# Ledger of designs, part 21: VH-VL binders against Indole-3-glycerol phosphate synthase (trpC)

Target 1, 261 residues: Indole-3-glycerol phosphate synthase (trpC), of Aeropyrum pernix (q9y8t7)
Amino acid sequence: MRDSFLQKAIASAKDRTSLLEEIAGNCSPKPGRPSLSSSIREWVYRVGGAVIAEYKRCSPSAGAISTLDPVSYVQATRDASAAYSVLTEPNWFCGSIELIPYFARYKPVLAKDFIVSETQIRIAACMGASAALLIMEALTPRELQELAAAASRYGVEVLVETPDASHAVEASRLAPGSIIGVNSRDLKTLRVDYEAMLREVSKAREQLPGEVILVAESGIDSPDKALKAFKAGAQAILVGTAFMKNPQLREKILAELLQIP
Key: E = the ipSAE of ESMFold2; O = the ipSAE of OpenDDE; V2 = 0.75 times the mean of E and O plus 0.25 times the DockQ between their complexes.

## First folded at step 8 (VH-VL)

Design k2 (from zjo with light chain N33Y Q34G S94M; framework fv_zagotenemab; at its last look DockQ between E and O 0.14; V2 from the best seeds 0.00; counts 0 for: pae E 8.0 > 2, placed apart)
Fold by OpenDDE, look of step 8:
Structure k2 (fold): chain C 261 residues (1-261), chain A 122 residues (1-122), chain B 112 residues (1-112)
Amino acid sequence: as target 1 above (261 residues)
Amino acid sequence: EVQLVQSGAEVKKPGESLKISCKGSGYSFTSYWIEWVRQMPGKGLEWMGEIYPGDSDTYYEKNFKGQVTISADKSISTAYLQWSSLKASDTAMYYCARLEDWGSGTYYFDYWGQGTLVTVSS
Amino acid sequence: EIVLTQSPGTLSLSPGERATLSCRSSQSLVHSYGNTYLHWYQQKPGQAPRLLIYKVSNRFSGIPDRFSGSGSGTDFTLTISRLEPEDFAVYYCMQSTHEPYTFGGGTKVEIK
């Protein structure tokens, strides 16, 4: 069977996991990591919404995005972000697991990678991650359940990325207590289909229990778009490329949130 | 904007060689499989094979294996389909398409070239 | 290989009418990951195929809501709720759950 991009990414992740197992045999998850969900809820309470700032230097679709270093990124954004999303996939996203400790000093960290093994979650936890990404369509339902359970054992929260409302509902059933993310991509532009995302977020919010945290993933490049996402029912927004190119956008989003009566 | 642009129509004789092209733009060319599909006159669609430009990994449908060669030049974001010796039965429309499989486990042909008509006659 | 059988071969309808197209697979199209990779394409005369529906029921970008897909396992349906003049074309189902990728024989929706 041929290897698709996803398969290649998964294979790469497996290879990296094996290497990590050999190197980090003594790895133990650090206790006392801040909660992503708690941080999001706090921001929702304070200002009506949470921003997860993603540090992503590359992507498969765009190639190189920005050369902005982590220090400069944090300096520009830490006061306006509830959490950081950190790409750890090295081949297409130019990420590194080594980035997690730095960001974890300031905010809860979501480790983003092609996570297909418990070891990846364990190592992320050891590095200080508060949460880990699970891509629903990259996993079988059983794998999703198992990895979510594993995450729980390590005190790692899970954000399950889903393509639409129906999958969001299913994800919430398969992985109780998880944070649910909706990410819809416009394949014509290779951008997040913002309008589709809004529709799906709205649908998801109507169907999900109220306690489930719903995240609108990517596609936000303006304060107006951010507000619309929150109005659609998202408690948090995850913004990557836009923040990498314009870190000050976070402050603008916050300013708009603060004006909401 | 994602686009696949194919080379122009070809009129050839049996026994001649041919190489047609498919140029991708608007996305990372090396990150997506390029598919080739044949459509004989008045007939349906037939999958021929595919190539991953990033590493030139290539696969063929069994009926096309050895009959055509699929290749790619990632430096110019172009995939190729070629025949060493054309037959009259090779007369058809040939499409290239992009396989969507980006990070989400989705596998479908989302964008297509406009097609290249190949006519082989004596 | 998976054989996709589309029916009917030809569907003659008038604008405004409802069109129902069927695609049946020789085997289940449920992938090991739980997804079903059955897709629908539209092809107009002299044009390349265009993606309408992916993974059974998801409309591709820019596709009108009058197009919908449904089904599971081996039986799938494309529905056009109200035919527009521009909808008269050939429709193909395609599976990518199993290698090799295969297409149905197509259904021609023509004007009555």
Scores: ipSAE 0.063, ipTM 0.670, lowest interface PAE 2.8, mean pLDDT 91
Fold by ESMFold2, look of step 8:
Structure k2 (fold): chain C 261 residues (1-261), chain A 122 residues (1-122), chain B 112 residues (1-112)
Amino acid sequence: as target 1 above (261 residues)
Amino acid sequence: EVQLVQSGAEVKKPGESLKISCKGSGYSFTSYWIEWVRQMPGKGLEWMGEIYPGDSDTYYEKNFKGQVTISADKSISTAYLQWSSLKASDTAMYYCARLEDWGSGTYYFDYWGQGTLVTVSS
Amino acid sequence: EIVLTQSPGTLSLSPGERATLSCRSSQSLVHSYGNTYLHWYQQKPGQAPRLLIYKVSNRFSGIPDRFSGSGSGTDFTLTISRLEPEDFAVYYCMQSTHEPYTFGGGTKVEIK
């Protein structure tokens, strides 16, 4: 029977892990990596919300994406960003772990990949990542718990991407202390459902302790959508490279954030 | 803009080999299944098989398995349909199409090539 | 394999009339979580098929709202509320719930 895209991505990640173990040796995580959660909380305290800016060179649906080199991208975006989400997946997103250092010297980095092994987390931390993405739908509950524990050993925070509020609550219980993401896009269909994402963020906020950082992911392509996500209870939003390149959108978000209580 | 461009019409004799092509552009070619569909003169559409160019996973409809070869060269974003020995009954229009399947939830052919007419006659 | 039976084979109508096309599946097309992967395509002479409706009732991008789909399980309908001159074509249903993917035999919508 045919494998879904997610199944193919997981299989690729397992194969890449075998190669990574061979090449990377026993590197140690870089010292002095900043905390993703602390940066988000600082932005929430100062302006009412945090922006995680995504760096993505390709996607399955769009192919190559018109974007800046890493240095230029950081220079254009760092004043508006609490953190960077850096795609490190090479086959569909044209990413690399070698991109991490260009961002990590300026802001906390979330390593964004299909993470299935602690080797991926360790090597991302060796390159300077502060956090790693775990996709709840890609992992069993035991695998999620084991990878979160491994991340803790390397001083790496986790962002657990979940499809809805009930999964967000479960993820928080399985991986205490993790940052929780609510995705407005079905990984199986790629359909963006921003309104569903807003509802699930609001439901998750009501059910999660206030200290749990909630991130609204995908479908946020305008300042109005960003503000609604913050009002629904997200402390951070994930926004794409095309959005971050538009100075009107960046500046509008900052101006609107200064007006949020 | 997503495009699938197929190779030109072919006139062949029974027993000859043939390889027709489908070149994708405007998207990540290796991330989508490519489907092959036959349409015999005056008839409907028949699914023949598919390939995922990223890893060359290939599946055939039972009546076409062993009769054609589906392949891809991801370095040039091109899928192929190939016969080692054509028959007169292979005379048809052949389409390639892209499967919308970045997941498991929506499986439709969203973009189609223009078609390649293959005529096999003595 | 799943057989899709379309009826009628030919539908002769005038512009402005309502067209109703039927597709019947030999087995239920309901997949996990209630999703039903039954789709409708339009093919004009000398052209490749064009997607109209996916997953029973969802209009593909750029498709006029005069096209609608309905049905469940094994019985599905494509409706064209008011035929335009460009709508005279052959229409195919297609299922991707089960491999192998299969098409219906087609319904030709022609000018009366």
Scores: ipSAE 0.012, ipTM 0.572, lowest interface PAE 8.0, mean pLDDT 86
ESMFold2 (binder alone), look of step 8: mean pLDDT 92; pTM 0.933

Design k4 (framework fv_zagotenemab; at its last look DockQ between E and O 0.49; V2 from the best seeds 0.00; counts 0 for: pae E 3.9 > 2)
Fold by OpenDDE, look of step 9:
Structure k4 (fold): chain C 261 residues (1-261), chain A 121 residues (1-121), chain B 112 residues (1-112)
Amino acid sequence: as target 1 above (261 residues)
Amino acid sequence: EVQLVQSGAEVKKPGESLKISCKGSGYSFTSYWIEWVRQMPGKGLEWMGEIYPGDSDTYYEKNFKGQVTISADKSISTAYLQWSSLKASDTAMYYCARLEDWGYPYYFDYWGQGTLVTVSS
Amino acid sequence: EIVLTQSPGTLSLSPGERATLSCRSSQSLVHSNQNTYLHWYQQKPGQAPRLLIYKVSNRFSGIPDRFSGSGSGTDFTLTISRLEPEDFAVYYCSQSTHEPYTFGGGTKVEIK
């Protein structure tokens, strides 16, 4: 009878969807948005891996993370990032959909929220997002398929967040052409279980078609961990908390990548 | 670091009221269920109930419903367990714990140190 | 409610020995999402319980690798490959697949 955090987050998202429908009016997705997948591929080609820099001011696990403003964040991360991940969930992540336009000026933007409706995707596109997050564990397979299809109609790419390799494979089947993310949770720290993540990324890479972009999500707080993620088979890493606390980390990661023969 | 710190030991008489506390820190207090668990002397663990501090959603195990009240004050990251009238049978160690529930209810990942409640005439 | 039966009630062993603890549930603990929410907690004398294993076989952060969990459906096992002096404690299994949360009766691992 109780609701989990995810269920509560979904309920909140549904409520916000209603609000969005009321205020969005006749918004139209912005044309000419840069491709997240293309940017990742370019960085993989150039340096061997892509970094998605996440702007996240709060989280359920940590509460307040950083008060770093978007301008300062972009200044610190722009040169070494393939894309931005922007939290738009307001209750637990202190995010806002209004943040998307600013970040979209510089890099492809992944809109991160508990997306449960087509309206959320449409509005994200209107704000300039290149991609939208779908959390596999928050959706039924049918919902995932429907939302992925909706995203396609708006020219929005999809990153499906999955907990392990088996779900990653399933996600790739349910949402063809999607970017696949693996997020293994360390339940003590409520961060990514890094070792588990590495294992699952490796397993996923072995099973997924070569053209599928695999993203290691969160838990990376050092250049060494970043490199290991890439070696495990991830084309991109998503770094949030670590960049919020230390934006200069992105340069160190890039420096290490450039040293790889 | 995630921590749950409970109030100190209590010695009470039957019929007295009592309210013990559990303060969370090192995480978003409003984002996780707080669980209460009873452990009678020399016995096992018993789930009593829970509260979601974010919206004060509260649930009780059927045997504890009406016997205790669970509440929370999110402004000070504190959960409470209280009795209106203690019984000798309420003598036990009481633990609060955090529920890790990403996706679905999972497990109690962090525990308070416990509050010993002794009720005797 | 789900009844978790732990056996044996008491396990007397010496340091360095292998400990095998059993937990049996009254019904399957496989959730509709295909996960199994069976967990193990350790309680040392005079201390609060601490999480050892979650979802059958995952060691919680900081838990030594001598602890391992296995099982499926209704039968689960906690194994301590080589007992250390600090491992003598009471171990509880617990489930969160079904309402309400329930605990086993515990197995006391004591020094022989």
Scores: ipSAE 0.374, ipTM 0.778, lowest interface PAE 1.5, mean pLDDT 92
Fold by ESMFold2, look of step 11:
Structure k4 (fold): chain C 261 residues (1-261), chain A 121 residues (1-121), chain B 112 residues (1-112)
Amino acid sequence: as target 1 above (261 residues)
Amino acid sequence: EVQLVQSGAEVKKPGESLKISCKGSGYSFTSYWIEWVRQMPGKGLEWMGEIYPGDSDTYYEKNFKGQVTISADKSISTAYLQWSSLKASDTAMYYCARLEDWGYPYYFDYWGQGTLVTVSS
Amino acid sequence: EIVLTQSPGTLSLSPGERATLSCRSSQSLVHSNQNTYLHWYQQKPGQAPRLLIYKVSNRFSGIPDRFSGSGSGTDFTLTISRLEPEDFAVYYCSQSTHEPYTFGGGTKVEIK
């Protein structure tokens, strides 16, 4: 009888998508969108790791995080960031698809939402997104495969968010060529747990081919934690709340990374 | 920083009405289920029901349905447990708790301090 | 409705001793996703319950490693390897695999 948070989020996403189809019609993806994976690989080559800066005004666990506007956030973060992760979910994360253009003119954008339909991917690409989030726990294996195929048709890369190493390996099989994210939230508690995330990144790195881009998500709020995530095998880190509260943290992470012998 | 703060102890007579409260802070109040649990004097814990403050979706354990009303005012981040006519058998400690349930119900991770309700003739 | 039966009702022990608490379910707590949603809570006198162990064997954040959980299907155990003075309390198992949520009757761990 009761709906889980994911079930409520999925239902909301379907409702929002139906309304958007009615209003937005058949927009076409913007041309010339940069590659998220290419940007990550470039930063890894140049400095040994990539930072994805997340714009997130709210979250269920934290409530309101920041009132920092998109222009100010971009100005503080663009020079040291490989990409942006932009929350487009309005009900729990205070996001919007209309935020994407503010970021897309500077860096590749990952559209972060509860994506359940091809239409969401198309509309995100119309707004300039380079990649879309697929949450493995929100989708059946067939749905994941179908949405990844749809993303490919629109020239949209996929980041598959997974809870652990075994799911990361499965996601790589179901959606070949996708970027794989490991959430800092402990699989068992569903709380932010940096140490659990670090262990699962290490396990995933051991089991995945080296060419698979692995992203460590959430729980990274210091240069030391960023460094350890890169050493564990992540090519990129995704930093949200810490950057929303202190955008200059990314310079400190870059400085620490450059001090590796 | 997550806190659930309940209203103070109540001493009532049978037949009186009562509304006790549970105020959540330190998180997005509308994003989590709030559970109500009764503990009779010297007894164990009994689940009474729950509410999702974001949309007021509400469920009751069968023996409590019709006996209490669970509600929320999301503008002040507060859930309520309410009786229209108290009985002596309602004398108990009442707890609110938050459900952690990202993809499936797990456990009650934060509990209020409890509200003691005493109903005596 | 799932009945959780805890035994013993009362366990009288001294500090430093091992405590073993049992919880039996009237039916399997294994969900179709292969997880078992059996949890353990501690309640000290005059306080609200607090979570110790979730999903059979996982310690909640900040819980000392002297607490451990085990079991499968219908039979579950909470073990306190060496009792500390603060561990004398009532312990409840709880399940969320099936609606409605239910609690065991509790095991009181008291000073001998």
Scores: ipSAE 0.368, ipTM 0.750, lowest interface PAE 3.8, mean pLDDT 88
ESMFold2, look of step 8: ipSAE 0.269; ipTM 0.701
ESMFold2 (binder alone), look of step 8: mean pLDDT 93; pTM 0.938
OpenDDE, look of step 8: ipSAE 0.347; ipTM 0.769
ESMFold2, look of step 9: ipSAE 0.274; ipTM 0.693
ESMFold2 (binder alone), look of step 9: mean pLDDT 93; pTM 0.937
ESMFold2, look of step 10: ipSAE 0.345; ipTM 0.731
ESMFold2 (binder alone), look of step 10: mean pLDDT 93; pTM 0.936
OpenDDE, look of step 10: ipSAE 0.167; ipTM 0.717
ESMFold2 (binder alone), look of step 11: mean pLDDT 93; pTM 0.936
OpenDDE, look of step 11: ipSAE 0.335; ipTM 0.756
ESMFold2, look of step 12: ipSAE 0.364; ipTM 0.744
ESMFold2 (binder alone), look of step 12: mean pLDDT 93; pTM 0.936
OpenDDE, look of step 12: ipSAE 0.030; ipTM 0.649

Design k5 (from m3 with light chain S31Y; framework fv_miptenalimab; at its last look DockQ between E and O 0.05; V2 from the best seeds 0.00; counts 0 for: pae E 8.9 > 2, placed apart)
Fold by ESMFold2, look of step 8:
Structure k5 (fold): chain C 261 residues (1-261), chain A 124 residues (1-124), chain B 107 residues (1-107)
Amino acid sequence: as target 1 above (261 residues)
Amino acid sequence: QVTLVESGGGVVQPGRSLRLSCAFSGFSLSTSGVGVGWIRQAPGKGLEWVAHIYWDDDKRYNPALKSRFTISRDNSKNTLYLQMNSLRAEDTAVYFCAHSGYDFWSGYLEFDYWGQGTTVTVSS
Amino acid sequence: DIQMTQSPSFLSASVGDRVSITCKASQGISYYVAWYQQKPGKAPKLLIYAASTLQSGVPDRFSGSGSGTDFTLTISSLQPEDFATYYCQQLNSYPLTFGQGTKLEIK
């Protein structure tokens, strides 16, 4: 089921790229976009970890997740978040590139989509995104390299989502300077595997240079899970569904970080 | 608003067949990651999973029932079916239809919306 | 097949008590557990998924914990409306299986 859904998402993204070019025309990336990596490093220095808060209105599994509008979500979360991950995929996640400006006023924005073309990166930057997601499993090594190079030309950072430590190391080689995410799942059931993710984050931390930012993704829905991910070696966590259901969860995670000796 | 409404229950004799329907709204079974399942509950007993169908027509069955029960759908009518053959007294239960889903990044699969059920009674 | 064994089968407690219901899987299932509440004559209602995550609209007196094989549903301060039957379910692998249920009575 993993390959089937990913193939459909890739095909949809290619079709959407043609439409995006018609609608957006020859827009230029917005000037003065803040750095995602710099924000993460600042939060790590200041409080020991960074939270990327994900805005996601729908998902295939949950349907409609929240009725909270972008402005209200930002107001509830901005002071405690290093960055936003904004879903721009419209068919399954109810996202749009037009959501980006609501968040980019306040924090660096990661445009989260099935990115398969340079056009998607350019248009996200036109709307104010600081970074773009590349899914390693969706791309050949050459495609990953080419898209990362395109992102660099537009002044857009890259977060490469990888399933394990060996892919994390390879992603760092293929796309130097990229932020690396670890998102592990059971290949048979396609469910996230939080415990495997922790192990792979630890392995990746040991094998990656210290300056490489490592982001823990998947199944982080409590302060305890967040703290374990930071202890495993992640500098940032990406938190989606739990934040949409309880936007104040970030403050709970911060409180737990401050209470560890 | 997600709703599921089961129908087609009734009293039937052992050995006969019955087809249950689940009419749903507020979601589409064509949406990637979405599934709908059947769960039953015999009088005074617990919940038992019967079958599951997903948007890509992947079908899963309780092994004890697979030889007699078939799940299917008609997307043009937003309707799910459960064909039950060779009915036995132990098939007497309330049959629930329930929505389930899958998030590509998080992978949660839970029965979050349920119908009110339809009653099947198998007796002479 | 993965068996889910709930304990106890029946539980009686007073309003305000802390109550725990356990569920043990016959194999490791990571955190792929859901908990449901069912009141008499009604359909089940999802309370907890992924072992510890509250479903939207569920009061925060409900909590879930555990991983691997041992899981617990806790009600921190029992309320009169909490009398119901509670079920755990594993979602790790097919066939999907439920615990046998725990009937909670409040005096």
Scores: ipSAE 0.012, ipTM 0.463, lowest interface PAE 8.9, mean pLDDT 84
Fold by OpenDDE, look of step 8:
Structure k5 (fold): chain C 261 residues (1-261), chain A 124 residues (1-124), chain B 107 residues (1-107)
Amino acid sequence: as target 1 above (261 residues)
Amino acid sequence: QVTLVESGGGVVQPGRSLRLSCAFSGFSLSTSGVGVGWIRQAPGKGLEWVAHIYWDDDKRYNPALKSRFTISRDNSKNTLYLQMNSLRAEDTAVYFCAHSGYDFWSGYLEFDYWGQGTTVTVSS
Amino acid sequence: DIQMTQSPSFLSASVGDRVSITCKASQGISYYVAWYQQKPGKAPKLLIYAASTLQSGVPDRFSGSGSGTDFTLTISSLQPEDFATYYCQQLNSYPLTFGQGTKLEIK
């Protein structure tokens, strides 16, 4: 039986450990990194929702999404974003952990990769990341617990990406205090269902404690879709490809939020 | 089930125009991440990408054909179009329409569903 | 533009044979390669994407490998239905480009 894309991505991540160690060495995370959760809550209070702007140069089947450099991206987005999501996976997403320090100068940074080891979390933290992504479907429950605990030791918050409401609830139990993301994506086919995401976000919000931050991660490419996600119960949305194509979209989303009485 | 059916092919003289259609079902071009493109194949030759259109009306063209070809869509009819102007003999080919995806994770996806193609012959 | 050069252009083999088709990109394109199979009078069929991920429904005897500039499609044991023309495609950048094709014939 052949491996799925996810399995290959995980394998690749494991193989990159030596390279990560070469880049960051035996560094220890420093305190004083801004909180992702706090930033999200602040934006929710201020305007009713938070936007996590994702910097993603490539994707598995597309190659280059945009030639927009980090400086230009930040210039376009920093005034209206609660945080940055930075792809660090180098092969399919053209990411790098070395991008984290730059973005961390401006906003809390979510290190986004196929994280399967404590080393990845440690190094991300050393680079200045405020949070790390854990993909529930990529991990066993035990692995999820262990990595979440590791993150806590380094002062790194965790965003657990889940495919649906039931998994969201489970993730919340396995990793207390984590931010929960709903990404209705088939990790085998890489297909996204925005409507499914909305349904699951709504369901998750009904079941999760109110203090749990819920993030909508799938297929948001318009102000209308963003608003619907917030209405469904998400405190934050993660927007990637759409911002890479049009960073000014953030301003449009913010404008819509500000119109809500 | 995703299906694509091309039409509009035929025999035309050089310099003339022709519009191809691709009726599709099983998906919508209004859905985020969806894309549909044209790929052509000259007789006995390989595949050549012509143009692509995405759900957000973003259009991409083969630079060699951009000045003469225009891709468009009608979401209400679930139909893709290819307007071909100033046709040349070298435009003779089977023209395929094909489905792709583009989304948060995968970007521009490969062509996972194809029509059977429609034949365009440009001859004097 | 990125050129994809397939090798060989023609390949003769027998049922049961292990065969490999290579595709070389004119520049680094990471894993952004797809492979297609096309039979006479038919549309291409997607076999592999992301250089090595098997499309759903495609037999396990098909596999893809490679990264950067060199890519390979392998059929571990040829079946009668596998005789066709194969194309690689790069998805790294526009314009999208295909290899010239490899015709796999019965020996």
Scores: ipSAE 0.016, ipTM 0.517, lowest interface PAE 7.7, mean pLDDT 89
ESMFold2 (binder alone), look of step 8: mean pLDDT 91; pTM 0.939

